VHH binders against a8x493r558to705. Designs and how they scored, part 13

Target 1, 148 residues: a8x493r558to705
Amino acid sequence: QWLENALDMTNCRLLRVAGESKKNFVNDSPFLLINEASVYMLARHIDMDVQDILTRFRSNIVVRGLPPFIEDTAKRLSIENLEFEVVDKCTRCEMICVDPMTGEKDPSLLLALRDYRNKQKMTFGIYIRQSNFEPGQFVEAGSAVRFF
Key: E = the ipSAE of ESMFold2; O = the ipSAE of OpenDDE; V2 = 0.75 times the mean of E and O plus 0.25 times the DockQ between their complexes.

## First folded at step 5 (VHH; framework vhh_vobarilizumab_d1)

Design qb1 (at its last look DockQ between E and O 0.15; V2 from the best seeds 0.00; counts 0 for: pae E 14.2 > 2, placed apart)
Fold by OpenDDE, look of step 5:
Structure qb1 (fold): chain B 148 residues (1-148), chain A 120 residues (1-120)
Amino acid sequence: as target 1 above (148 residues)
Amino acid sequence: EVQLVESGGGLVQPGGSLRLSCAASGFTFSRNYMAWYRQAPGKGRELVAGIRSGGSTSYADSVKGRFTISRDNAKNTLYLQMNSLRPEDTAVYYCAKGYRLSWYPEFDYWGQGTLVTVSS
């Protein structure tokens, strides 16, 4: 029972889920999760609008209320009654240089990420996969999130 | 060094218009969220309008339809067009540079402010 070792995050919530207000997860594909606090830290570092960074990262799930970069060491998480395993970190490429809304290209984010990661692997965000299956379960903005 | 310098404030009659400017320097203006705040006498500082790097805007309900926030990235200048001014708009208006989460703004720098007085 890994739920017993959850990080005590009393205000960690699901900020958004891409595609639908209420989301049913399918086991077939991983989802990309971004920690808003981590984006904030990156934004402060690289002098860029947080929302621009969020859009450029093209996440499926954004969470709020976590310490920055806690997702980098997470192995599991839960969103309400749904349980997930961390599959991998998201390696970033030049795709994040393109604003998906405007099509404008700015290499600053990628370069900044390189520097922020001390020229190590340029990852930001984590791929997660649902590990439990309960019929009729869904998540939405405001859902409680717990990292393990 | 980051600098924000407001200008354009002054005395105006009710129903009049003013255009505030904020000259920004010391950071990449085009990639940052900018906002106008105001502080009326005896009141707290409140958000008036915000503009994302991509141009999306937000307004306080009290100024919606009357005020327009805009930016000229080539000039590193933020603007606030204020129309149909009311006495309750009287305040010191501040330019702010910040990072904004979905529902939480965080600002690094503020200007010195410019006084707008709406009075007959």
Scores: ipSAE 0.193, ipTM 0.582, lowest interface PAE 1.9, mean pLDDT 86
Fold by ESMFold2, look of step 5:
Structure qb1 (fold): chain B 148 residues (1-148), chain A 120 residues (1-120)
Amino acid sequence: as target 1 above (148 residues)
Amino acid sequence: EVQLVESGGGLVQPGGSLRLSCAASGFTFSRNYMAWYRQAPGKGRELVAGIRSGGSTSYADSVKGRFTISRDNAKNTLYLQMNSLRPEDTAVYYCAKGYRLSWYPEFDYWGQGTLVTVSS
């Protein structure tokens, strides 16, 4: 409950689902979620557009309205009436150093993450899976998101 | 309000050149991924070229070596220099703005387009 109270934010919203404004979660699990504020935190240390950083992380879901990296403490979340469990944190590797458009390597994003994590496991983003499901459910951009 | 206004289209002969411009307003131009798309009659839109804030560029295979995308962040303007034009380059060309916080290839705003016709 205390975790639920600490993470329940009124303005946390689903910003984007990969390739569409709507997504049926029942058929796609698990999903990779990242926090907009965490992206900005890393971006302060590298000379890349935020959109380029997002493409390198290759997430399915982006949320806004949370403090940076608060998602690291979450165990569950809801998107509207759909419930999800956090399955794991996403460990990042040198693949995020590759520009998907050019194939060029630039280690700056991975190094910034390493420096932020200060010798701990280099995670960014969380994998989520719907904890229960019914056919035909979906989420869309602007959906309310609550972390627990 | 985000606005993207393309100009510079027209009729050119094969082998000719055109320079397209896209005047952008209503957002922080210098921080956004920008791209040119085109749509030939009866076809879907296809990516022609993209350019990142730091100047890194990418091109469709069909235009590589002939087209050059560039940006002038001081003028909030995106350009497409098109050389060695071919009849298959005939299309409406669109300026597109990427989402600030979305991954490739999502774009949230489009211009109205400018027609390029390559014909004798």
Scores: ipSAE 0.000, ipTM 0.166, lowest interface PAE 14.2, mean pLDDT 76
ESMFold2 (binder alone), look of step 5: mean pLDDT 82; pTM 0.836

Design qb2 (at its last look DockQ between E and O 0.16; V2 from the best seeds 0.00; counts 0 for: pae E 13.3 > 2, placed apart)
Fold by OpenDDE, look of step 5:
Structure qb2 (fold): chain B 148 residues (1-148), chain A 120 residues (1-120)
Amino acid sequence: as target 1 above (148 residues)
Amino acid sequence: EVQLVESGGGLVQPGGSLRLSCAASGFTFSRNYMAWYRQAPGKGRELVAGIRSGGSTSYADSVKGRFTISRDNAKNTLYLQMNSLRPEDTAVYYCAKGYTLSWYPEFDYWGQGTLVTVSS
């Protein structure tokens, strides 16, 4: 029913999902979704590589093809036949200062995010939860993504 | 102001070696993706090698095993060690600063380039 209100974006795709395999989301735990375009904007602002930022943000899902920061106002989304509700924004903390691969610490990202968000809460990414539960449904890289 | 200044180019015999340097300034070098490109006469610019902020590297198939990209973050310098050079490696080599979108690089700054000529 709410599909009629989808953003008219035809190139929105799932870039990656945790594990880089077919995945369903049949659980009660929320997943962290990051918009690559938003990361790019932040990357240019803070002068840090996009992949470095993505790694530090520790997202479960990364999407491509959306306008930057469109996720900040999204209420729902679909990935192929799976439907999700946005449950919250991801508040960032000192965790993003640590590269999970190398263990290196750099406070620049957190400070930059603070400055980027200005007086707003330091959020980046959104928590989503599956709202429809159909057996046998999976998503993978390349899956169509629609925001509502 | 962002600056990328290549050096080390020159004339070398086939089978020889050459080391290119790129002096970077005006940005936080250690946090950025860097790459080497080259443009041969009459051809388009092509990616030669890339190196992420964490040190992960990638190479074009044509140079794999012969070229090595590295970086010295303390010196804000990017390097390209070129071994076993071939005439087809003749090109202007460019240093580039960029971002990796989905493992695809997008660049916002380029150096002026340095000419590498491999000839007998």
Scores: ipSAE 0.558, ipTM 0.809, lowest interface PAE 0.8, mean pLDDT 88
Fold by ESMFold2, look of step 5:
Structure qb2 (fold): chain B 148 residues (1-148), chain A 120 residues (1-120)
Amino acid sequence: as target 1 above (148 residues)
Amino acid sequence: EVQLVESGGGLVQPGGSLRLSCAASGFTFSRNYMAWYRQAPGKGRELVAGIRSGGSTSYADSVKGRFTISRDNAKNTLYLQMNSLRPEDTAVYYCAKGYTLSWYPEFDYWGQGTLVTVSS
């Protein structure tokens, strides 16, 4: 169903949230957002499924339709009429070396991120907080996303 | 367009074997989780087996030691070898493609399914 809006290739859009097509907001805690294009950039440098990479980053929200890593400069965004502020970047640690499904350790993702960041701070993804929080709201796959 | 086409189902006696195939197109098969699900009459879908790009596999407890999932990335084909079949394995079997999203694997595209019937 989210594919029905894919004809506008200039729009950033929500792909999925936390293993569901919808995300129900329960409180005003920050959410972790990841850019799909950034994931594909890392995946080209390692032999790891895109889904494996996503699960290791433990994101709440994934978006597409942006250049890779442009989220690093974002200040605000909207998902439909829900407004969010970028709170911080997500610093990654050795936990992304551990497969959350099996417990197996593979450092390739952390090493690829380290190489990309050129030993700068090891960030991937951004924390966002709804600025107009209201319990019971939700977003779904295909939702329009705007970055500012 | 993502397409998943299952084949290889049929009628088999208890203790018998079948091999299912799933021809995949419309995505980068080699980079995605792939899985087999099944749905018995009157039941919900359940995960049977999954396989990663690197070949690591997982299985439902009910099929461990009897079923083997495999993939051929050159042919964009997913396989399920089912041995020692039991009447409770009777179900429609679905090929599933993993999402590109989330902290844990979930699947966003499904084939139409292939029926496996285990009975005398």
Scores: ipSAE 0.000, ipTM 0.175, lowest interface PAE 13.3, mean pLDDT 76
ESMFold2 (binder alone), look of step 5: mean pLDDT 83; pTM 0.838

Design qb3 (at its last look DockQ between E and O 0.16; V2 from the best seeds 0.00; counts 0 for: pae E 15.6 > 2, placed apart)
Fold by ESMFold2, look of step 5:
Structure qb3 (fold): chain B 148 residues (1-148), chain A 120 residues (1-120)
Amino acid sequence: as target 1 above (148 residues)
Amino acid sequence: EVQLVESGGGLVQPGGSLRLSCAASGFTFKRNYMAWYRQAPGKGRELVAGIRSGGSTSYADSVKGRFTISRDNAKNTLYLQMNSLRPEDTAVYYCAKGYTLEWYPEFDYWGQGTLVTVSS
């Protein structure tokens, strides 16, 4: 019964972590995780490249191989043998209308998220915190990810 | 077809300045990550500076504080202002284009290059 609460996602993979391809998580500060499929779903309705969308959301960790927005239901996840707990959903505000590097404003991303959420709380992405210590363990692009 | 044409290279004394230009055509310039690479004799190409579609910039440690990348989206032109030049900056400088639709952009086009020589 060790599979209870596990998502049946065979190809979920780490795409990016902290802007680098390799990371050792020893900091218990929350990290912001974004699902690539959720980004692409919003992007189909706006004229903005995916990298700019990810920058506006300020994601630390990006995963691939999940259906869109299924991360909203996750309680825990693993990346290789590192375990993480979901500590909150990330509420988004008008700051995502602004490119943090240039100050350029484009409300299309916020409007697309609002339309998707349809009067619900405007969340996108989840905050996670490492829940175990595994000396010498690190992760990289392509690391296996499993949601629970 | 995509074309990138560098200009502005030349011979300069140490401590001098040059401004490189890259005229771009055949793609939607304003939506692309753009970069300058350089290649010294006998070495591979190395990243000098990059600029995102929204204008944010990055620099190699060796040029930070001396070089400034910029873009003019109305003229489809990428620039590199090179100040406080040193002999080790001697290289062929290339303009490079990233993919517009790739989350991890690869540089798929670059020009013929413009030679910068900083003589001691």
Scores: ipSAE 0.000, ipTM 0.108, lowest interface PAE 15.6, mean pLDDT 75
Fold by OpenDDE, look of step 5:
Structure qb3 (fold): chain B 148 residues (1-148), chain A 120 residues (1-120)
Amino acid sequence: as target 1 above (148 residues)
Amino acid sequence: EVQLVESGGGLVQPGGSLRLSCAASGFTFKRNYMAWYRQAPGKGRELVAGIRSGGSTSYADSVKGRFTISRDNAKNTLYLQMNSLRPEDTAVYYCAKGYTLEWYPEFDYWGQGTLVTVSS
């Protein structure tokens, strides 16, 4: 029913899932979704490589093909035949200052995010939970994504 | 203002070596993806090598084992060491600044290029 009001259904795909393999979602845990377009906008704003930002954001899911920041107002989404509820925005903290691979600290991203959000709540990315339950379902890179 | 200025190009014999430099300014060099492109006469511009902010590198198959991309963040300089040069390496080489979108680079600034001619 709610599929009729997709915000954008064109060319939005799942870029990666944690582990970069077929993924079955655990219903009792939220997943962190990042919109690559949003990261790109932030990257241009703060003068940092997109991949560095993505790494620092420690997302479970990255999507491509939607306009930036659509996720900020989304209530639902689907990945293929799996349906998700947006449960919250991801509040960012000093964790994003640390490169998870090298341990190097750079406060620039957090400061930039603060400024980018006009000193409001420093959120980036959304937490989602699966809302339909079908056994044997999984998603992978390339899966179609729709936001509602 | 972002500026990328290439240097080091010239005429070299086959089998010779050149080292290209790209002096970068106007942005935070250490946090950005950088790349070398080249455009041979009558051909399209192609990616030669890329280097992420953390130092991870990638190369076109045609230059693997012969070319090395590196960066000096303290000097805001990008380098391309070119060894075992071949006539087919003749091209204008461009320095580029960009973003890696899931390892797909998108570039927002280019240098003017430096000519490399490999000829006997």
Scores: ipSAE 0.653, ipTM 0.849, lowest interface PAE 0.7, mean pLDDT 89
ESMFold2 (binder alone), look of step 5: mean pLDDT 83; pTM 0.839

Design qb4 (at its last look DockQ between E and O 0.20; V2 from the best seeds 0.00; counts 0 for: pae E 9.1 > 2, placed apart)
Fold by OpenDDE, look of step 5:
Structure qb4 (fold): chain B 148 residues (1-148), chain A 120 residues (1-120)
Amino acid sequence: as target 1 above (148 residues)
Amino acid sequence: EVQLVESGGGLVQPGGSLRLSCAASGFTFSRNAMAWYRQAPGKGRELVAGIRSKGSTSYADSVKGRFTISRDNAKNTLYLQMNSLRPEDTAVYYCAKGYTLEWYPEFDYWGQGTLVTVSS
């Protein structure tokens, strides 16, 4: 039903879902979505491995195949037959400076994000919530994603 | 200025071994993904092996089980241990600095390469 005003119709897919398995979304739970292209842009800016940045951002969902930062203006999205509403942008803090696997600290990412956003709010990634009220549905890596 | 300098290439007999090194400078080595590429005569450049900043590795099918990519962050050096070498491994091997290895590798700097010749 959401076919109009798509931000991008490029072949966008789920790169990763938390747990690396089929994911069942709950209507009342928000999920953190990261655009890999956006991470790549940041990676180039700060000279850091994209995978390292992704782990630091602690996202639930990573998408591939869209232009960078298109998520910043997105209002809705679909993953296969599931529909989501963008509820907020993810404000970032010092947590992203810590590698969740090793505990290593690197302030570069936060500083880079500050510089990239300039005088704007330090956000990266968006919170999404299922909006079509169809519980029990599953998505996995490779699922088609559309932004609206 | 980013610099990548390969070494360790040479002539080796089939079944032999070589260890390539890549000395990196001009950037924070430990934060970057690195890779080895090779280009055989008359062929295009192909990815041989990649290693993430955190140490996870990937290999081309043609070298799996024979080649090992590793890194020493303290020495800013990338390595490629090549065992059980075959004539088809003959190529110029390049060290590459990058940001991603999976699906669509992206690299922004390359070394000048080191020649590996496998011949009886």
Scores: ipSAE 0.740, ipTM 0.888, lowest interface PAE 0.6, mean pLDDT 89
Fold by ESMFold2, look of step 5:
Structure qb4 (fold): chain B 148 residues (1-148), chain A 120 residues (1-120)
Amino acid sequence: as target 1 above (148 residues)
Amino acid sequence: EVQLVESGGGLVQPGGSLRLSCAASGFTFSRNAMAWYRQAPGKGRELVAGIRSKGSTSYADSVKGRFTISRDNAKNTLYLQMNSLRPEDTAVYYCAKGYTLEWYPEFDYWGQGTLVTVSS
């Protein structure tokens, strides 16, 4: 048997859902979640805007209010009353070397991730799937987020 | 703590000019993209201009050729030079930390805004 408790983290919040200020979840397809603090940690050692890093990672959901990379240990999370399970970590490839605005190639982000991961699998972000879907549910920026 | 303080707003006649400033603190200014957004009464916020840490710029079509975004990394200051102002430029202008086509800064990445009114 196992016991899960919410991480005792203050004020973890949803920053953004791609394309909408609100998102109605209508299927059980995985969503890609990224932790803003993890982006800032990578950005400290490369010459790249944090916002450029966010767009290269192509996330659906961005959260704030947690230490960097704590999402790597998460098993499940809630956003308000919506429950999600973590289904996998997102492996990153050389696609993140391309600036989506200019097409310019810059390997610095992939290299920084490689160095952080100490040559292990180059993951950044987690795939989550809603476990308690019901029509009419939605999330918006500022929604409370809890990791378990 | 990230702080962004806008200044330089005011009342001007059509065709006039204003220069907005944004004093930034609480982060490494020179390694972050910055932007100006604006919000007219009864409308949502819209991107006006953005500038990357490497210096490349982007502008909304409605302000191209009239507005110029710039930054002074030594002074941690973002600027918006607004020329040939029109009544439709009337809005509260916000300095923002961050700029992308997809992502909007949430509240604590925004300043309190400075009002620009273009009227005769």
Scores: ipSAE 0.012, ipTM 0.362, lowest interface PAE 9.1, mean pLDDT 77
ESMFold2 (binder alone), look of step 5: mean pLDDT 82; pTM 0.837

## First folded at step 7 (VHH; framework vhh_vobarilizumab_d1)

Design qc1 (at its last look DockQ between E and O 0.16; V2 from the best seeds 0.00; counts 0 for: pae E 11.1 > 2, placed apart)
Fold by OpenDDE, look of step 7:
Structure qc1 (fold): chain B 148 residues (1-148), chain A 120 residues (1-120)
Amino acid sequence: as target 1 above (148 residues)
Amino acid sequence: EVQLVESGGGLVQPGGSLRLSCAASGFTFSRNAMAWYRQAPGKGRELVAGIRSKGSTSYADSVKGRFTISRDNAKNTLYLQMNSLRPEDTAVYYCAKGYTLEDYPEFDYWGQGTLVTVSS
């Protein structure tokens, strides 16, 4: 019903889900969604590989094809036939300074985020929760994404 | 100032091998994705190979199994090992600094290029 107000952009797709496989969502747990376009903006600011930043942000879902930071004002979204509500923005901390694979620490990302947010609340990414859970439903890379 | 300087190009016979180098300076090399592009006469510039900051690699289908991209972060140097070279590999090869290796080009800086000619 509310699909009529969806942001209609070409090639808005699910880039990856945690594990890079088909994912069944549970509506009682929020997921962390990252917009790749937003990551790119940050990457240019701090001169870092987008993939490295994505890894450090430890997202469950990454989406491609959306304008940068459109997620900051989003209230709802759909991935294929699954509907989600935006629960909150993700406040970032020193965790993003640690490479989850190697354990190496780099404060650059957190400092850059601080500067990018103009020393306001250091948020990046949004928590989403499924609102129309149906057993057996799953999404995968390439799934259509719409923001509302 | 960001600088990328390619070297190692030259004339080689079909089936031969060549190793290109790209000396990088003016930025934190180890944190950036790097790539090799090439441009043949009368053709557009195309991606040949890319390597992420963490070492994952990607290749154009035309060079898979023959070319290997690698990096030495201690030397701030990008490499392209080219084996089993073919005449169609003849092109100017460019080193590129960027943020992503996805389907859309997002590279900020390019070198001046080095010519590779494959001919009998």
Scores: ipSAE 0.745, ipTM 0.894, lowest interface PAE 0.6, mean pLDDT 90
Fold by ESMFold2, look of step 7:
Structure qc1 (fold): chain B 148 residues (1-148), chain A 120 residues (1-120)
Amino acid sequence: as target 1 above (148 residues)
Amino acid sequence: EVQLVESGGGLVQPGGSLRLSCAASGFTFSRNAMAWYRQAPGKGRELVAGIRSKGSTSYADSVKGRFTISRDNAKNTLYLQMNSLRPEDTAVYYCAKGYTLEDYPEFDYWGQGTLVTVSS
């Protein structure tokens, strides 16, 4: 009965893959996925650019068209005909306090995440791995995404 | 609907100057990083300059000292002052919402572009 209401979410799309509009898979290494809506949720509560939040988290894949933090409950997803399993949540640490462009420290993002998680494990984003991997497959921006 | 409209491109001789503008609408301009990218014919897009909502700036090495990015949050407008123009600056210049210098994702919002041609 997992995420039956998510089955009606037809507007979820890939926004970006690692700064490219298209990504070819070479091996079955896990990818880090972030939900755009979750980024905007954190951004509402701190004085930090949405782009700064994204760069501090260093994700491979960004999706849009989902409610904030729904990725926390996902077990599997598909991107077009490619199938992925969620292998872990991404635990965040003091590294996200460091601006990757300048090296300057600003703890506001980590503190906002801590406050959101109510001092539980500070996760943001999920690691996914292709469950039906074959070399030479790819995903691209605009691809349809479905969570399970 | 997010809309980015570039203007100010044109033909200019080497050593000349141009000022590009980007009118932004459909999002909270003052809370978003903004950038200029350029694409020469037959080449990929490259980051030219970025500016954060706090005002801090970043420049590609090839334009540092010659170009100045700025923003006017009251007018929702991004600017690029281009001085000491060279033929290699010839490209279509794009306004972008968000930017990255490395393997980081960015939001996928671009303008239509404005052509800058630097030739004698």
Scores: ipSAE 0.000, ipTM 0.269, lowest interface PAE 11.1, mean pLDDT 76
ESMFold2 (binder alone), look of step 7: mean pLDDT 83; pTM 0.836

Design qc2 (at its last look DockQ between E and O 0.19; V2 from the best seeds 0.00; counts 0 for: pae E 9.2 > 2, placed apart)
Fold by OpenDDE, look of step 7:
Structure qc2 (fold): chain B 148 residues (1-148), chain A 120 residues (1-120)
Amino acid sequence: as target 1 above (148 residues)
Amino acid sequence: EVQLVESGGGLVQPGGSLRLSCAASGFTFKRNAMAWYRQAPGKGRELVAGIRSKGSTSYADSVKGRFTISRDNAKNTLYLQMNSLRPEDTAVYYCAKGYILEDSPEFDYWGQGTLVTVSS
């Protein structure tokens, strides 16, 4: 019913899901969604590899094909036939300063995010929760994504 | 100011090897993705190889198994080891700084290039 209000995201696709495999979603936990375009903007601002930033943000879902930071005002989204509600923005902390693979600490990303947000709330990414759970449903890289 | 200076180009026979270097300055090298591009006469510039800040690499199909991109973060230097060179590898090779997105690389700084000529 609410598809009529979808943003024109014909080329918006699921870039990756945690584990790089088919993913089943459940309603009991929110997922962290990151917009690749937003990461790219931040990457250019702070002079850091996009892949490094994505890793540090520890997202469950990464989407491609959206304008930067559209997710900040999104209320709902769909991935294929799965529907999600945006529950909150992800407030970032010192965790993003640590490379989860190596343990190396770099404060530059957090400082850059602070500056990018004009010292306002340091958010990046959104928490989403599935609203139409159905057993046996999967999403994978390449799945169509629509924001509302 | 970002600077990229390529070196190591020259004339080499088919089947030969060559190692290109790119000296980088003016930015935090270890945090950035880098790439090699090339442009042959009469052709467009094409991506040859890319390397992430964490060392993962990608290659054009035409150079897979023959070329190796690497980096020395301590020296702020990017390398391209080219083996089994072919005449079709003849081109000006460019060092690039930027961001490797899946199927959409975005590079914002380039060197002046170094000429590689493969000929018998």
Scores: ipSAE 0.638, ipTM 0.844, lowest interface PAE 0.7, mean pLDDT 89
Fold by ESMFold2, look of step 7:
Structure qc2 (fold): chain B 148 residues (1-148), chain A 120 residues (1-120)
Amino acid sequence: as target 1 above (148 residues)
Amino acid sequence: EVQLVESGGGLVQPGGSLRLSCAASGFTFKRNAMAWYRQAPGKGRELVAGIRSKGSTSYADSVKGRFTISRDNAKNTLYLQMNSLRPEDTAVYYCAKGYILEDSPEFDYWGQGTLVTVSS
């Protein structure tokens, strides 16, 4: 596809699937995708581990090889041969200020996101749902991802 | 390109000590959590110890009190001091970028490993 060539998105890969090497689709519920590059962009301006930032955002899927925040413009994506639609952006709240391992509060991540969004909705990550859902399918770490 | 190079493995008698090193490059070391994992022959890979950029550490129960993870951000180097070694500590030890929460993370960065053998 010409759009794929223009965007050079063939190198985008799943980085992580929460809790397992696979995400099994047992129903037609959306799941949350986060872009690693967007995490690094926020981390550039705060004193926090990338891993800490990832755990605070809580996601089902993390991808790599995509430019920062370009997921905000995505309408569809594929993971291998499975097709997905973007349902909505994930609005973030003060829960991301809490370190899930220690309970310590640090507002720097939420403030960095607020500053990036500049009075827009406080979104980070996107909800996706498989087009033409079929039970028993899955995605796994290392899968090729393409955005459209 | 992320590169992790482990060293310091070898043969040691029970009760002995080893210090493992991991030279890291290709990322901002001081802003990333780091970990050691190990894989014994015929077994799955398991977390041994983790250290966050701010110094918080965690350990597998089997190594608490015997192993110490540390980092030198000036040298981009991760360490594992292994004391009171036991035969069950025999494994290939891997340096990992990121504090990995999953049993078998396929997409995190790993070194090639260094073999530790504890035997008389």
Scores: ipSAE 0.011, ipTM 0.371, lowest interface PAE 9.2, mean pLDDT 76
ESMFold2 (binder alone), look of step 7: mean pLDDT 83; pTM 0.841

